# VH-VL binders against Cell division protein ZapD (zapD), part 1

All scores and structures are predictions.

Target 1, 262 residues: Cell division protein ZapD (zapD), of Nitrosomonas europaea (q82wr3)
Amino acid sequence: MLYSSNAILLTVICYELPLSERIRMLLRLEDLFDKIDFFSARDTSFEHHAVLVALFEILDVTSRSDLKSDLLQELDKQRTMLEGLRSNPEVSEKALDHILQDIRAAFRGLLDIPGRIGGHLRDDEWLMSVKQRMSIPGAACEFDLPAYHYWLNLAPEIRREDLKDWITPFTPIRSGINIVLNMLRNSGKNCCYTAVQGLFQQAGSEHQAHLLRLHISSEFPCVPEISANKYALNIRFVPWRSDHKTEVYEEDIPFELTFCSL
Unless a header shows other numbers, all headers, positions and changes below count from the first letter of the chain; antibody chains are not in Kabat numbers.
F, E and O stand for the ipSAE by ESMFold2-Fast, ESMFold2 and OpenDDE, each averaged over both directions (binder to target, target to binder). V2 = 0.75 x the mean of E and O + 0.25 x the DockQ between their complexes.
Where letters were taken out, [cut] stands.
Atom coordinates printed by the task and the answers are left out, and those that the model quotes come from them; centres of patches stay.

## First folded at step 4 (VH-VL; framework fv_spartalizumab)

Design a1 (from p3 with heavy chain L104F)
Fold by ESMFold2-Fast, scan of step 4:
Structure a1 (fold): chain C 262 residues (1-262), chain A 123 residues (1-123), chain B 113 residues (1-113)
Amino acid sequence: as target 1 above (262 residues)
Amino acid sequence: EVQLVQSGAEVKKPGESLRISCKGSGYSFTDYWMHWVRQATGQGLEWMGNIYPGDSDTNFDEKFKNRVTITADKSTSTAYMELSSLRSEDTAVYYCARDYSEWFLTGSYFDYWGQGTTVTVSS
Amino acid sequence: EIVLTQSPATLSLSPGERATLSCKSSQSLLYSSNNKNYLTWYQQKPGQAPRLLIYWASTRESGVPSRFSGSGSGTDFTFTISSLEAEDAATYYCQQYYSSPFTFGQGTKVEIK
């Protein structure tokens, strides 16, 4: 239960900036899988339609790269690092065993995928016809897709069984992404900074992060514009409804910054 | 898509040596333990040993330690089991089997098996 | 070495009947740190390689019918087929992976009348 007082409406907002296409793709896929989880558990035809939209976007995102190979390499790298921690007396053996079992399960499941990610959906002629029509603006009304309209009118339990069949083969991909992103997010130290008159600058280093995470109170009506290269990190806090790209939020702004790397 | 393909049947005389191959495909060969298990006609399964192809670490059942050699060739994704000083009681079907990808121990449960190689040792 | 003893040696049952197979270990297969039993069950039909059915004593392998189940802990394990089908005629082996050398039970042969 939430109260409607002004103090409780204030929150801390996390902004994540991926510094590579690889991490950007993993974050995009994480968002899509989160939406699938949320909408597939619900009852309306609109919500189950949202699941198919997200599934089709996953097919598009994964068509551009060898995600399976990338995840396998990263999970193997993480396994090697964690194995080295087994001799550390400060590390919980139970917690270490648990994460390593998750890595093994994800790795094994990835290897069991016989072809491209999402092949089970790509081989489904009916789903591919739905996907094609949905990609055309205004072309996914009930009269455009009568068989899909029929499916949307089935009981929610029946639709969820179909959704389960379409979603379940992605479990190793989802698990692998979650493991990699969780390790990435937990890899860095949170440091407190102040942007003077909406501006923050820091000299770059040879050890560059793969992900930047920024935490700021919602009491400040601004958004961070982050620019990073090997020479410098620049953060400009801009009013969230700015009329000009060059305007800054002209107040001292406390925030937290974490540099995350694998 | 995971497949383990073994070499063909062998007929040997007592005192000779046996060499069986097992080619893995559809997975990262160096990341899984490969086990060798044999079965005499109408008898139970008997574990012989295993190899982790990534670093060539091997483990053996004591019964076979002085007669069995297990090797792996990363370039061909192929494991080999050699058994020397053959006796008539070595007549069996020999299987290779892939481990679940146990990272820490000498292996785990066997999720994929080769088709088997029939070996007959007779004079 | 850990010795696994299976019983009975042979079960002859009709389709639709429940089959219960036992596997007893000479020492505990329960690892206290993760509370898991290092015991698995395989199905082997004549002329075929074994097929994995159950691992961690009670976890069913993907693609294995729900009529197959495993239970037990420590030294006493049970494998159950809730309603036998003709295709279930096979020899079933338990195996431990708690300690090297890996060992198998002697097998229980399930025959369908």
Scores: ipSAE 0.000, ipTM 0.371, lowest interface PAE 15.4, mean pLDDT 84

Design a10 (from p3 with heavy chain S101D E102N)
Fold by ESMFold2-Fast, scan of step 4:
Structure a10 (fold): chain C 262 residues (1-262), chain A 123 residues (1-123), chain B 113 residues (1-113)
Amino acid sequence: as target 1 above (262 residues)
Amino acid sequence: EVQLVQSGAEVKKPGESLRISCKGSGYSFTDYWMHWVRQATGQGLEWMGNIYPGDSDTNFDEKFKNRVTITADKSTSTAYMELSSLRSEDTAVYYCARDYDNWLLTGSYFDYWGQGTTVTVSS
Amino acid sequence: EIVLTQSPATLSLSPGERATLSCKSSQSLLYSSNNKNYLTWYQQKPGQAPRLLIYWASTRESGVPSRFSGSGSGTDFTFTISSLEAEDAATYYCQQYYSSPFTFGQGTKVEIK
């Protein structure tokens, strides 16, 4: 058994490194939507405040990208690839039909979005005033935002109705991101390696992937520092404590590495 | 390190049922297909079936379909193969094996194998 | 079901010799949409589980020595050990994953004299 200072652990930790700006944005949006789902189902004012913080961050993250067009193009590409698998009996036809249905639903929903992503929130003058004030550190107190303070004191059921109205228009975007990231994560070959004395280097043809996924046992109290270019992949495992982060973790460390691409 | 650890040897009588376990560790158990393959003494390998633990989707070779049941327990990262109505011909070493690739995108081949479970069915 | 036929049944060679094993499929294992052959090669030593050596007909698994190689397409596949070593004494199986049920060849036993 593995043992830490906090608990006995029998787990594998996954580290994901996006190798493109596009994938980095999708991973960030996934995280924000996961937080929205978690906190919107809860009932405290603090948790519902966290939902609005995440929604406002989505507006900021998407302001400079044509995410709608990017997702439409990728979903159509994935649909074409999956339809090509229909005659392959090793692939479950039932599961394939389910995934294709999800792709079609997300694609259609994305097409139905008028104008830019989050337009329904950007057209809400009150929400935009709240967002502007919340951009100032420490400015979410009662005396700074009295109308918002009123909203936070409403019954949880009333706040959840408002949150639902604000969140629901993002459903096609969230679905599209989930589909694309799941396809990406499942695209690559998972290989086993050993970092000799905490160091691993590979010169190889797979360094043009869009996402690296690294799996390591929690029994090793270290974190991977990964650098990749078109010539080489370098991984340094360093102790997770900040005061030792310049030291290499001087043991042979088994890990798994997957190069993922769309 | 990816490990597949199987339950110990079994001795059974004809007509009885067999249940073998295969515990996966060192990887995300629900993201890989798990196959069951058997091998009679001095004979070749014979695929029996598989399971995707994430949604419990299963496939079987028709010759075993009426007798074999494959299940998975996500909480213990363990797959099970049950074979009923045992015959002397079911005497074999039974292996579990992890599918290398994601079934959604590609076919399947077996990158990690369990150590094998010896099953003797004697009349 | 897809039938895989391996030949020869047994191959007895001296260290340093080239071993060539054949696997023939009853139908094409080449999938037109991805241009890949759904065939693997495994090594099995007595008392041990099989070990993956080659996948996609010609791609060598990580950690497998370069003396092992696979070739072929469609229905005819070859597995080669360029310079046989004593540790290579084993039975070698081909397997198709083109369609369910997944099937294996009968195996070729490689013996060292």
Scores: ipSAE 0.000, ipTM 0.414, lowest interface PAE 13.3, mean pLDDT 84

Design a17 (from p3 with heavy chain N59K, light chain S100W)
Fold by ESMFold2-Fast, scan of step 4:
Parts: C-alpha cells; sequence; structure tokens
Structure a17 (fold): chain C 262 residues (1-262), chain A 123 residues (1-123), chain B 113 residues (1-113)
C-alpha cells in the first residue's frame, strides 16, 4: 500500500546528507540559528523559552569543537581561492565582490570575539543554572526555577532586550557558517538520474564530496535512504508511510543529485 | 574633508631602515585600502604594496616583498611603511594613497593621496 | 606584468589648444563580465602628489573640470584636454588596476608656451 500524491501539494524536496562530522555540525548549527531567528521575533514566553533551549544546544554542540578557529581557517582559505579569481575575466565581478565582502565582515567579526564561542553565556552563572535545570526531564517547572519563571512573566519587549544581548555575540559565527554552507551548496554540478524500481547505485564511482544534495518531486510519496562512502553510492527510495515501510517504492523515480565540496 | 598626512622628509645611510607614517582623517579609516607608491628620479610612479586597516591584510609587489613591511594602527588612523636594507636606489618621494574599493573588491583607483615624503639615501 | 606605454613624452602647446595624450597597454584592460576598462588618469604638477582625474577609462572624478576627458577600450586609451589652461601644465600618468601588481605609464609632460 502506497500513499497517493493527490494528497499533497506538488513541490521539489531537497535532502542533504553531510559526509563529514564537520559539515554535520555546521548544518546542525544552521538549524539552531534559524530557530533562534524565528522564535526571538515573536512575543510569547513559550517562544522565548524555545530561543534559550536553542542557545543552550549551541553551547553543547560547540563544547568539543574549536569552531572559531575552524571558521577563520575556512573563510581565509575561501578568500584566498576567490582572490585568485580576480584576474579571471570569466568570473562574475558582482558575485565575487558580494561574497568577498561577506567573508571580510564575518572574518573580522570572528577575530573580535574574545576567547571561545559562547563565552558570554558560559560566564553567566544564572543562565548556566537555568541550562543545568532544563537538561533534567520535568525539572524546569516554575517551582524549580523561580527566577526564570519571573523572567518569563516580564513584558515581551524586556525579554527581547535580554535575548538580543545573548544572541548578538553569535552574529559573526552565524554569518561564517552561512557563508561556508552557501559556498558548499553551490560548489557542485546538478545531475539528473532515474532510480529504477526505487533503487539507484553508483558502485565503483570515486567522489571527494563533503555534502550530497538530492532533489525529488513530492509527487513521489517516498524518502531516500542514502548510503555513501569513498567507494560507492547507494540510494533506496522507501514509502514515507505505509504498512510495508521496509520495502522499496516500486516505481521508476526521476531525481537530481549534486556532489558538493569545499 | 578626506586628508592623508605623511611624516616629514628623511635622510638615511645605506643599510639603514626607513619608517614613514600616513595619517588618515575625514573618513572611516578601517573601510578603505591604503596603498604605498614611490617615485624615484627617472623611474616614474611605482606601486609597492597595500594594506586593509580593518584586518591588516597586505599585498606587495614581488620586488619589495622581502624588504617592505606595511602596518596600520586603528586607534590613531595611521598606516606605516617600513623599508629595510636601504640602497641609493631607494632615494624617492614616497606617497600613501587611499583606494576607492572596499576590502577584496575587484577594481581600485587612488582617489586621495598624501603630500609625499622625500627620502634621500646617501653616504 | 602589464606594461603601459604613453606617448608623446612631451607635448608643448599654447593656451586654448587641444591636448591629446595616448596610453597603450600590453594586454586588454577590458573585463568582459562588467564591460569596464580598468584604467585611470592622474595629473601631477611639480612638487605635488598625483591627482585623480579619470577612472574606468572615461568617468570623470568629482570636481574635475569638464575640459578633461578619457576614451578608449581594450589596449588603446586617449586622454584629452579640450581647451588647455595655464594651470594644466603637468605630467599626466595612466595606471592599470586590471592585474596585480598595479602599473603606471612613464608619463606625458604637458608644457604651456
Amino acid sequence: as target 1 above (262 residues)
Amino acid sequence: EVQLVQSGAEVKKPGESLRISCKGSGYSFTDYWMHWVRQATGQGLEWMGNIYPGDSDTKFDEKFKNRVTITADKSTSTAYMELSSLRSEDTAVYYCARDYSEWLLTGSYFDYWGQGTTVTVSS
Amino acid sequence: EIVLTQSPATLSLSPGERATLSCKSSQSLLYSSNNKNYLTWYQQKPGQAPRLLIYWASTRESGVPSRFSGSGSGTDFTFTISSLEAEDAATYYCQQYYSWPFTFGQGTKVEIK
């Protein structure tokens, strides 16, 4: 039993598979920053609570990483490569100027951060006590965190002032991540393929990609299960929801695939 | 409004080092590249190198790479050019000049120049 | 490196006359993606720093009198003073910023009789 495409709006869905832990971390951080931007602009205590949850998760994700040094090295590497293209008459001046300006701003901002990423939050004893309590299931009720409960009952404008102070120091990091990921996503050639009876294999094909991007029409009610290493690429399309979810989606499925690298 | 003011004339002996300053005013010092150009007798204008004061990024002509050091002090809006192991051939007027382009943008031309610093290298 | 050759070396004219100066590049200074020529013209009076007059081969810098103009594309560029004034006695330099290192022409000296 397969689901009918008649139940969904036709669009193109992009699936991204990071092939390294470095890229996986950047994608996770991008998602967290997107949530922070979305919820910090809103007015409810629940939405502002979601911002703090995301900020604390950023601290956890970055705790074992020298992300500042990694971003500085990557931005400098990209700047050097792009500067090498300045004398190439085939390169778009507008596109080159735009990305070089963005790289400079992000690089400069990262250099201005004293110490490690998130240090301003890690040095805040009150926020760290809130973070510790929130990490315990069910322990972040109003009677467990009376000062936090007080903060949640402040006017939205006052909470947004505090959120701005906590979020703003991450701006160069967010910018750096966005630049690196945007360059990565635009690095590869888009190729069209067909999965025969839900299966696609590219066995023996060597690739040096850091990110795979797959585009498929939502008219096919299935999801790709991707297995990739330096020797082989295997894609199995499976029904997104059915009584036979362990089976492949038994139709020929056209899709697009891009191998991305920095 | 925009002004570039250089340090005064220098008289040096061969083997010594030269340090010239260029103070910018009337604009955002950290947002524009600063170039150094010299004019030796009979050689015309010769580009030496540049610096972006915002992040201290520098580029040099290969001829000067091992002898020239360009730095910038954001707090005083002042760029410096140091030339080591001076020779008689280094006798020239040295200019600083502001680049119209922002950091790493393609294309640049020098919209404002310092008054020049006369340097004489002689025994 | 890109070599810029200016001619004539010296030009002696009377006030009111038209001055025409040439600058030729060893390589094209036209960037195909933006259709711009990476060439400038500077004026240098005795004892003074150079002054920017023309950029992008034909764009006049703010505050520069309309009698000064630039034209040309690719490898052949011309700088014109339509009606020469006494204060225009100077050496004029072309400069390219298409390729690094930046280079200047050897200059054309304009003298007023």
Scores: ipSAE 0.000, ipTM 0.384, lowest interface PAE 13.8, mean pLDDT 83

Design a18 (from p3 with light chain N34K S100Y)
Fold by ESMFold2-Fast, scan of step 4:
Structure a18 (fold): chain C 262 residues (1-262), chain A 123 residues (1-123), chain B 113 residues (1-113)
Amino acid sequence: as target 1 above (262 residues)
Amino acid sequence: EVQLVQSGAEVKKPGESLRISCKGSGYSFTDYWMHWVRQATGQGLEWMGNIYPGDSDTNFDEKFKNRVTITADKSTSTAYMELSSLRSEDTAVYYCARDYSEWLLTGSYFDYWGQGTTVTVSS
Amino acid sequence: EIVLTQSPATLSLSPGERATLSCKSSQSLLYSSKNKNYLTWYQQKPGQAPRLLIYWASTRESGVPSRFSGSGSGTDFTFTISSLEAEDAATYYCQQYYSYPFTFGQGTKVEIK
C-alpha cells in the first residue's frame, strides 16, 4: 500500500568518493548492474530500453581493462585473508563460510568466461548495430532502428527472455564486483567528526585508502564537496540547492568518515 | 536512525496470495540479514525465514518452504515476503526484523523490528 | 529443530518484586570454540513489536535498564528482573540462533498486581 505522505522519516545518507580509477570503475559497474536488475524485472518498453542502455555502457566501461584478471586476483587475495580469520573467536564462522562460498562461486564463474567480458554481446551483430545507432545523441528514432522498434513492441515476457540471455553471462562479474566492494566498504573504521561552519580539513595520512565513505543525516539540507590528495582532505558542505559554487552551509555539521582500502 | 517500515494491514480470502514489504532505512541494507517472524492470535513468535539482500541468499523453516518466497530489492532497500495458498491459520501479525550479524561480526539476534503487518484470512 | 520451553506461563507480581523466568533448550546452545551461548531474550508489550533485551544469554542490549539480566549456559537459561516496575508488564520470549530454523519459546507473561 502507499506510504503516508505526512510521515517524515530522517535517514542517513552515504556519500562515496573513489580514490582510484579501479574503484571508480567498480562503483560505476555496480550502479549499472543495479539498474539492470531493477528495470529488467519491469514491463514497459522504456524500462527494457534502459536495460540495453546500461548493458552497452558496461561493454564500454569493461573494454578498457582486464577486469576479469583483476577480479580473480582480488578474490583470491580476499579468500586467503578470510581463511586466516577462522581461528578468531570474534568472527562469525557461519558468516565467514557464507562469504567464502560466494568468493569460490564467483572465482569459478570468472574462470569459465572463455574470452573478454561481454563477448556474447559483442558477437551479436544485431545488438552491436543497435548500440552503434544509440550512441548518436538524438538520432535513434524508430525510423533509424525498425528492427529494434519491432523488439520494443513484443510482449514483455518475450523481451524479458532476451534480456535474461544477455544479462546472465555477467553474473560472475557482478558477483565478483559485489564481493570486492563489500570487502572494501567494511575495511575501515568509522570515525565521528564535526565540520565547523560547513568546513572540515584533515592531513592526508591514509596513503593506501581506495575509497572514502561519508555519512550525514538528511536533516542537514547540504551535500559534501570532497577533495583529497596525499597531503590533505578538504570537505566543504554546500546547500543542495546553491546559486553560487563557493557558497557554504554555515552550521556545525556532525558527520561520519571512513577510509577504506583493500 | 535505523528504521524498518512495513506495508499496511491486509484482508485476504483462503487460497489467495499475500505480499508484504519491509523498507529499511538508516543503515547499509545489503550488509544485514532480514528475517520474517509471525505471531498468530494467542500464539507465540514463529520464525519463517530470512534473506541476505547483498546476494539474495535465503533460509526457511521447512513448514513454510513450499509456500513462502522472500525477496529483496537493493535499489529501494525493501524486503518482501510472499505467502501463497493462504489458510485461516495464516491469520497473524507479520514482522520483519534485522539481524545484527552484519558481515563477519558474530551474532544473529534481532536488534530492530518493523511495526508489524496485520493479516486476516477470512472466508 | 531446537525446542525452547519457557516457564512459568504467567507470573503475577507486585512492583518492587523480583521476577525469574526460565528457558530450557532441547539441545545445547553453547558453541564451545567461541564460548558463546546463542540465546536471546525479547520483551513484547500488547500491540507492539518485540524489543531486544539480552543477547549471548547474558549481554544486555544498549539502552536496556540494569534491572534486566540473563544467565545460564548450554540448555538451562534464566532471565531476571530484579525490581519490577509497572512498565515491565509484558510477555517475554527466549529465542535461539544456534541453528536454522530459529525458534522461540512459548513466552512468559509478566503481570503487575
Scores: ipSAE 0.000, ipTM 0.391, lowest interface PAE 13.8, mean pLDDT 84

Design a19 (from p3 with heavy chain L104F, light chain N34R)
Fold by ESMFold2-Fast, scan of step 4:
Structure a19 (fold): chain C 262 residues (1-262), chain A 123 residues (1-123), chain B 113 residues (1-113)
Amino acid sequence: as target 1 above (262 residues)
Amino acid sequence: EVQLVQSGAEVKKPGESLRISCKGSGYSFTDYWMHWVRQATGQGLEWMGNIYPGDSDTNFDEKFKNRVTITADKSTSTAYMELSSLRSEDTAVYYCARDYSEWFLTGSYFDYWGQGTTVTVSS
Amino acid sequence: EIVLTQSPATLSLSPGERATLSCKSSQSLLYSSRNKNYLTWYQQKPGQAPRLLIYWASTRESGVPSRFSGSGSGTDFTFTISSLEAEDAATYYCQQYYSSPFTFGQGTKVEIK
């Protein structure tokens, strides 16, 4: 919390805009794995259904990607860059060694993945039949998926054992994504700006960054609409419940902006 | 095609030193761990140590730590194992083997093996 | 160090028979966080270097005939040749790569009657 006003609890809201398809995919996968962790620990059939929905989305997101190779190359690149910092007297060697150990552990875990990403799920004919039927609105009812309906009625502990078997092979991918995104988020410098009467414009090649991070106080009931091109970055703060695309939030809004790159 | 070619047979006297080479070809030599394993006549396999040629990181079985030296020459894609203070019990076939690892971490299983170097230590 | 115990020491069978070899570890080779068993099987014929057959306890190396298979988890592992061929006469070794120093079993010699 930044401050309090009129008994309202205020927080800082972070908005992240991926500026490349690569980073967009990693952010999507991070969100899906976070949902899997949250719902798999709970015990209702609805929550365990949410885990399978997320797992199937991971299969879709990764179906045309060389994600393992991409993560391995990125981790190697970061290791090389970090090793180059050992001669810098402002860098803590102990902190640097911890980061390098995390990178090596993630690299080893990725290398240990058997076959293709999600192969254990893709080779499971029953799960693939469930996935196919779930892609149809309303198809996950008892008439359409009787075996899945049976599974949902098993004791929560039995369902968690199955979920654990389906989730665990993704652990190295999740670890690699977490390290890469952590390095990306910490790569840029925070800059403070003010949107005058809800508008902010900046000329330049800021879109060469891979990720844009925007921090704004929740005291301002508005959301950023961000447009970036070769010539300019444009941010329009609009009321969060605006029904008109030309409406802007007519106040001066302080915010932070960070351009992140790998 | 991945190949590991070792140097020829050696006959040594007790107290002498042994140096065996293992030349890798058909792969990126600096990206894989190289292990040394020996086998005494009629006995099982015994791991001696390994090296990652990319950074010359080495690991050894404690039994050999005071006598074994493992090195690698990137320019010739050749690994070397040197064993000092030879004893009759060091009579064995010595193998080099490449592991799966593509990183500077110690790897796991040995997918390609050299043909072996027979070493006889006798007085 | 991790100790691997193989049994039997020698197995004598006729062509076409099923060969079943055991490897037992003094401690678990299962890394639960990655759901992997750090165990490998090698074939060694007289006068030759060992040949990789199975890794990760049950994954067959490329080019290895389908009659060879591995199974097991934790401390108990099995290597099977479903229909023994004359060319399969060899000593078979299990190896762990869970922790250094890497260790091998003492071997099981498979002989053709």
Scores: ipSAE 0.000, ipTM 0.378, lowest interface PAE 15.7, mean pLDDT 83

Design a2 (from p3 with heavy chain W103F L104F)
Fold by ESMFold2-Fast, scan of step 4:
Structure a2 (fold): chain C 262 residues (1-262), chain A 123 residues (1-123), chain B 113 residues (1-113)
Amino acid sequence: as target 1 above (262 residues)
Amino acid sequence: EVQLVQSGAEVKKPGESLRISCKGSGYSFTDYWMHWVRQATGQGLEWMGNIYPGDSDTNFDEKFKNRVTITADKSTSTAYMELSSLRSEDTAVYYCARDYSEFFLTGSYFDYWGQGTTVTVSS
Amino acid sequence: EIVLTQSPATLSLSPGERATLSCKSSQSLLYSSNNKNYLTWYQQKPGQAPRLLIYWASTRESGVPSRFSGSGSGTDFTFTISSLEAEDAATYYCQQYYSSPFTFGQGTKVEIK
């Protein structure tokens, strides 16, 4: 328990540090897809504009990676590992079947994607012109993109139809990322620690971890500054409103730490 | 956009076979599970089975396993449910339903339902 | 098979009142790997197909009024209508999709006085 038993409005905050470029990319894509889901369901032109901003960022993030192949390989690797657990009497067959069903569905969806990720958007001349203008510093005014301004003034229902057409082809990629990240997040064991006077150090940290997860109660008005390498893990808790790098939150802070790997 | 259209009402005698169709439109038919659920007059909902049209994978409730067959035709985006050796107890409204989300949701819940097919089995 | 028990069987209330419906599962519907509860709520009016209202125990389907909500985790789930309207007269079913066979509760009939 990371919070007082008499508190009814406290939350536990999770901080995630990706320890590899691959995982950093997947976390960024997850965030972008979460924002797309949230804003596409809303009604305002500002919110639908935010969906397009996120879609264009996905195109940029995925432009240099073979994400489809990467996800297919990872899902197949996880499937093989999980199938190996079928003979283990300590493993729940029902839970295992659910994980395998999720992997199978995502794998099939990924195989059905034709061509390059986001190709349907990259082939849309109008959307690509909007994307190019939006990337120019100083922001686009209505005079710079009159057709886009027209689109933003259409009824929300009409805009959502267009958004659905642009978003739906990403569903298998979104599903694959969600499954891989959920498996990653659930791969490690939670361990409880105390940062003495805001400081925590651990020698010989886990070299093979791909993601570090830290849970702390919102009761403590501080944020973790984490530095990790194959030799050491250093966590320094600083007041969330701090003017100096050397300022430390001067209390003993209980927290949970999980090293995650695929 | 998404629509499931079922075949019309059926009147059958005990021992006969029933075949109901469910045509999907407005979505990628092969990417979504299709379920069959029935409801006797004044009773609750009862799941019969499902099919994934993309590879014809099927699952059934043991109660129906010996006499239910579910198939799908990709070319017409139509799923079929056949129930053999009909009994008076099979009198019900039969529904098809889709359970895979197109908006970044993985999992199983019935987001769209057909209008239902009324089936009466009497001697 | 997973058994879902709904209560009460019938609930008779006046417009504007709060309706609270219960659904209890014979085993946990919480899947630890994704922290989701595999439970959904449907509304069925006489002569109509069921309509999805809530999925993943607490997520409201698009186009469903905000007065409808779901809560709970594991084996105990609640469906709430914060202020009943005449069009809410229907039978409400919970359903699990945690394991095959998919199963439904027996339903709670909501009647408007």
Scores: ipSAE 0.000, ipTM 0.384, lowest interface PAE 15.8, mean pLDDT 83

Design a20 (from p3 with heavy chain G54Y)
Fold by ESMFold2-Fast, scan of step 4:
Structure a20 (fold): chain C 262 residues (1-262), chain A 123 residues (1-123), chain B 113 residues (1-113)
Amino acid sequence: as target 1 above (262 residues)
Amino acid sequence: EVQLVQSGAEVKKPGESLRISCKGSGYSFTDYWMHWVRQATGQGLEWMGNIYPYDSDTNFDEKFKNRVTITADKSTSTAYMELSSLRSEDTAVYYCARDYSEWLLTGSYFDYWGQGTTVTVSS
Amino acid sequence: EIVLTQSPATLSLSPGERATLSCKSSQSLLYSSNNKNYLTWYQQKPGQAPRLLIYWASTRESGVPSRFSGSGSGTDFTFTISSLEAEDAATYYCQQYYSSPFTFGQGTKVEIK
């Protein structure tokens, strides 16, 4: 707050475009679990409140899907495919064994979950009442939720015990999502391209990708606007501080593009 | 613009340890294998080992297995090679090199190389 | 380990001449399931890092002049410079990535008269 850095560290920024609702949901859940892991390890009431907000969002994101069955099917499919790679001389035996071990652990953990994902939270009447009231605009104040306000004023160690009980049952789900997304992200080959005067288009090639990944240097103060269907890919680079999508960043921009599929 | 920048030249005595860094920029550091290759003066290239920065999985040439350690720091996009119990025959230029290979593959070609780090081991 | 043997050790030619370099492997670098040869060629000039020229035995890296080409399969590979330029004076190495440890040939030095 008191200090500002005048040094800008150049880096490579990755942009991910999910091409299916299934992958979009997994990416959203990954983000929510990352926030849970980050904030649950900290001490303030605000940080622990952020954990509850993320947990409630997970319940909403998963309410319309059979995520457990989907993850079980995908992990079994990937296990079968990976076992077929043992004859390939390019394949690292150590890396293969490690991934197969992780898949087996996640699969077993998912099988052990009784009922629907998040059932332990959905069956908690107090937590569901908190979630319901927090969904009302402006209803996050202490006078709106006195019992929750009491919980936020408990010692951090007490709150962490409760958070641990609420979070731990999601461990197989978190693990399964991480495995599936890591496999998806590493399924494709990256190719180097140049967007001429901020524009790139590729037509006439079929893409059965579930995820597009684009890497670009932060040296270029722009963001990719990607439109893709099974017949064409169009990328427009637009200035990052812009609310007009018709503006193009008018320079030749080198970038990497990866088509990822499960 | 993909670049691999290595640490500066080193002069060591026999029995000491060497640590060289290789900083990657202009690409997603954790998505590519990083290899270490050395070259003695006037001689050919010799592969030492590699690392996949995402999970720190490593592979080594058996002759270096007991003396070489390869690590990677994701936060700084930097790979490190440490060689212990130095001998005069370890005098060489040490290179880091990136390959293009997919996540589970180790057997690819090296598309970008660092500038090299000259190491002299003498008593 | 796989041993790569390059020949000749040194090749001295005039500009415009064709250079032909050989690389022989102690075992086949052809993987039957994907029909690919796990062989690369690098160029190294004095005081510089190696530069990738050819991968998969015959695929030219982007930005590499068309005068450079690779051919061969299994155990016998050839690297060709169709019309030698002064800037091509360098040592050329073949490398296999069929199995660990990755190994290089001893190099062929191309000199311009």
Scores: ipSAE 0.011, ipTM 0.475, lowest interface PAE 9.6, mean pLDDT 85

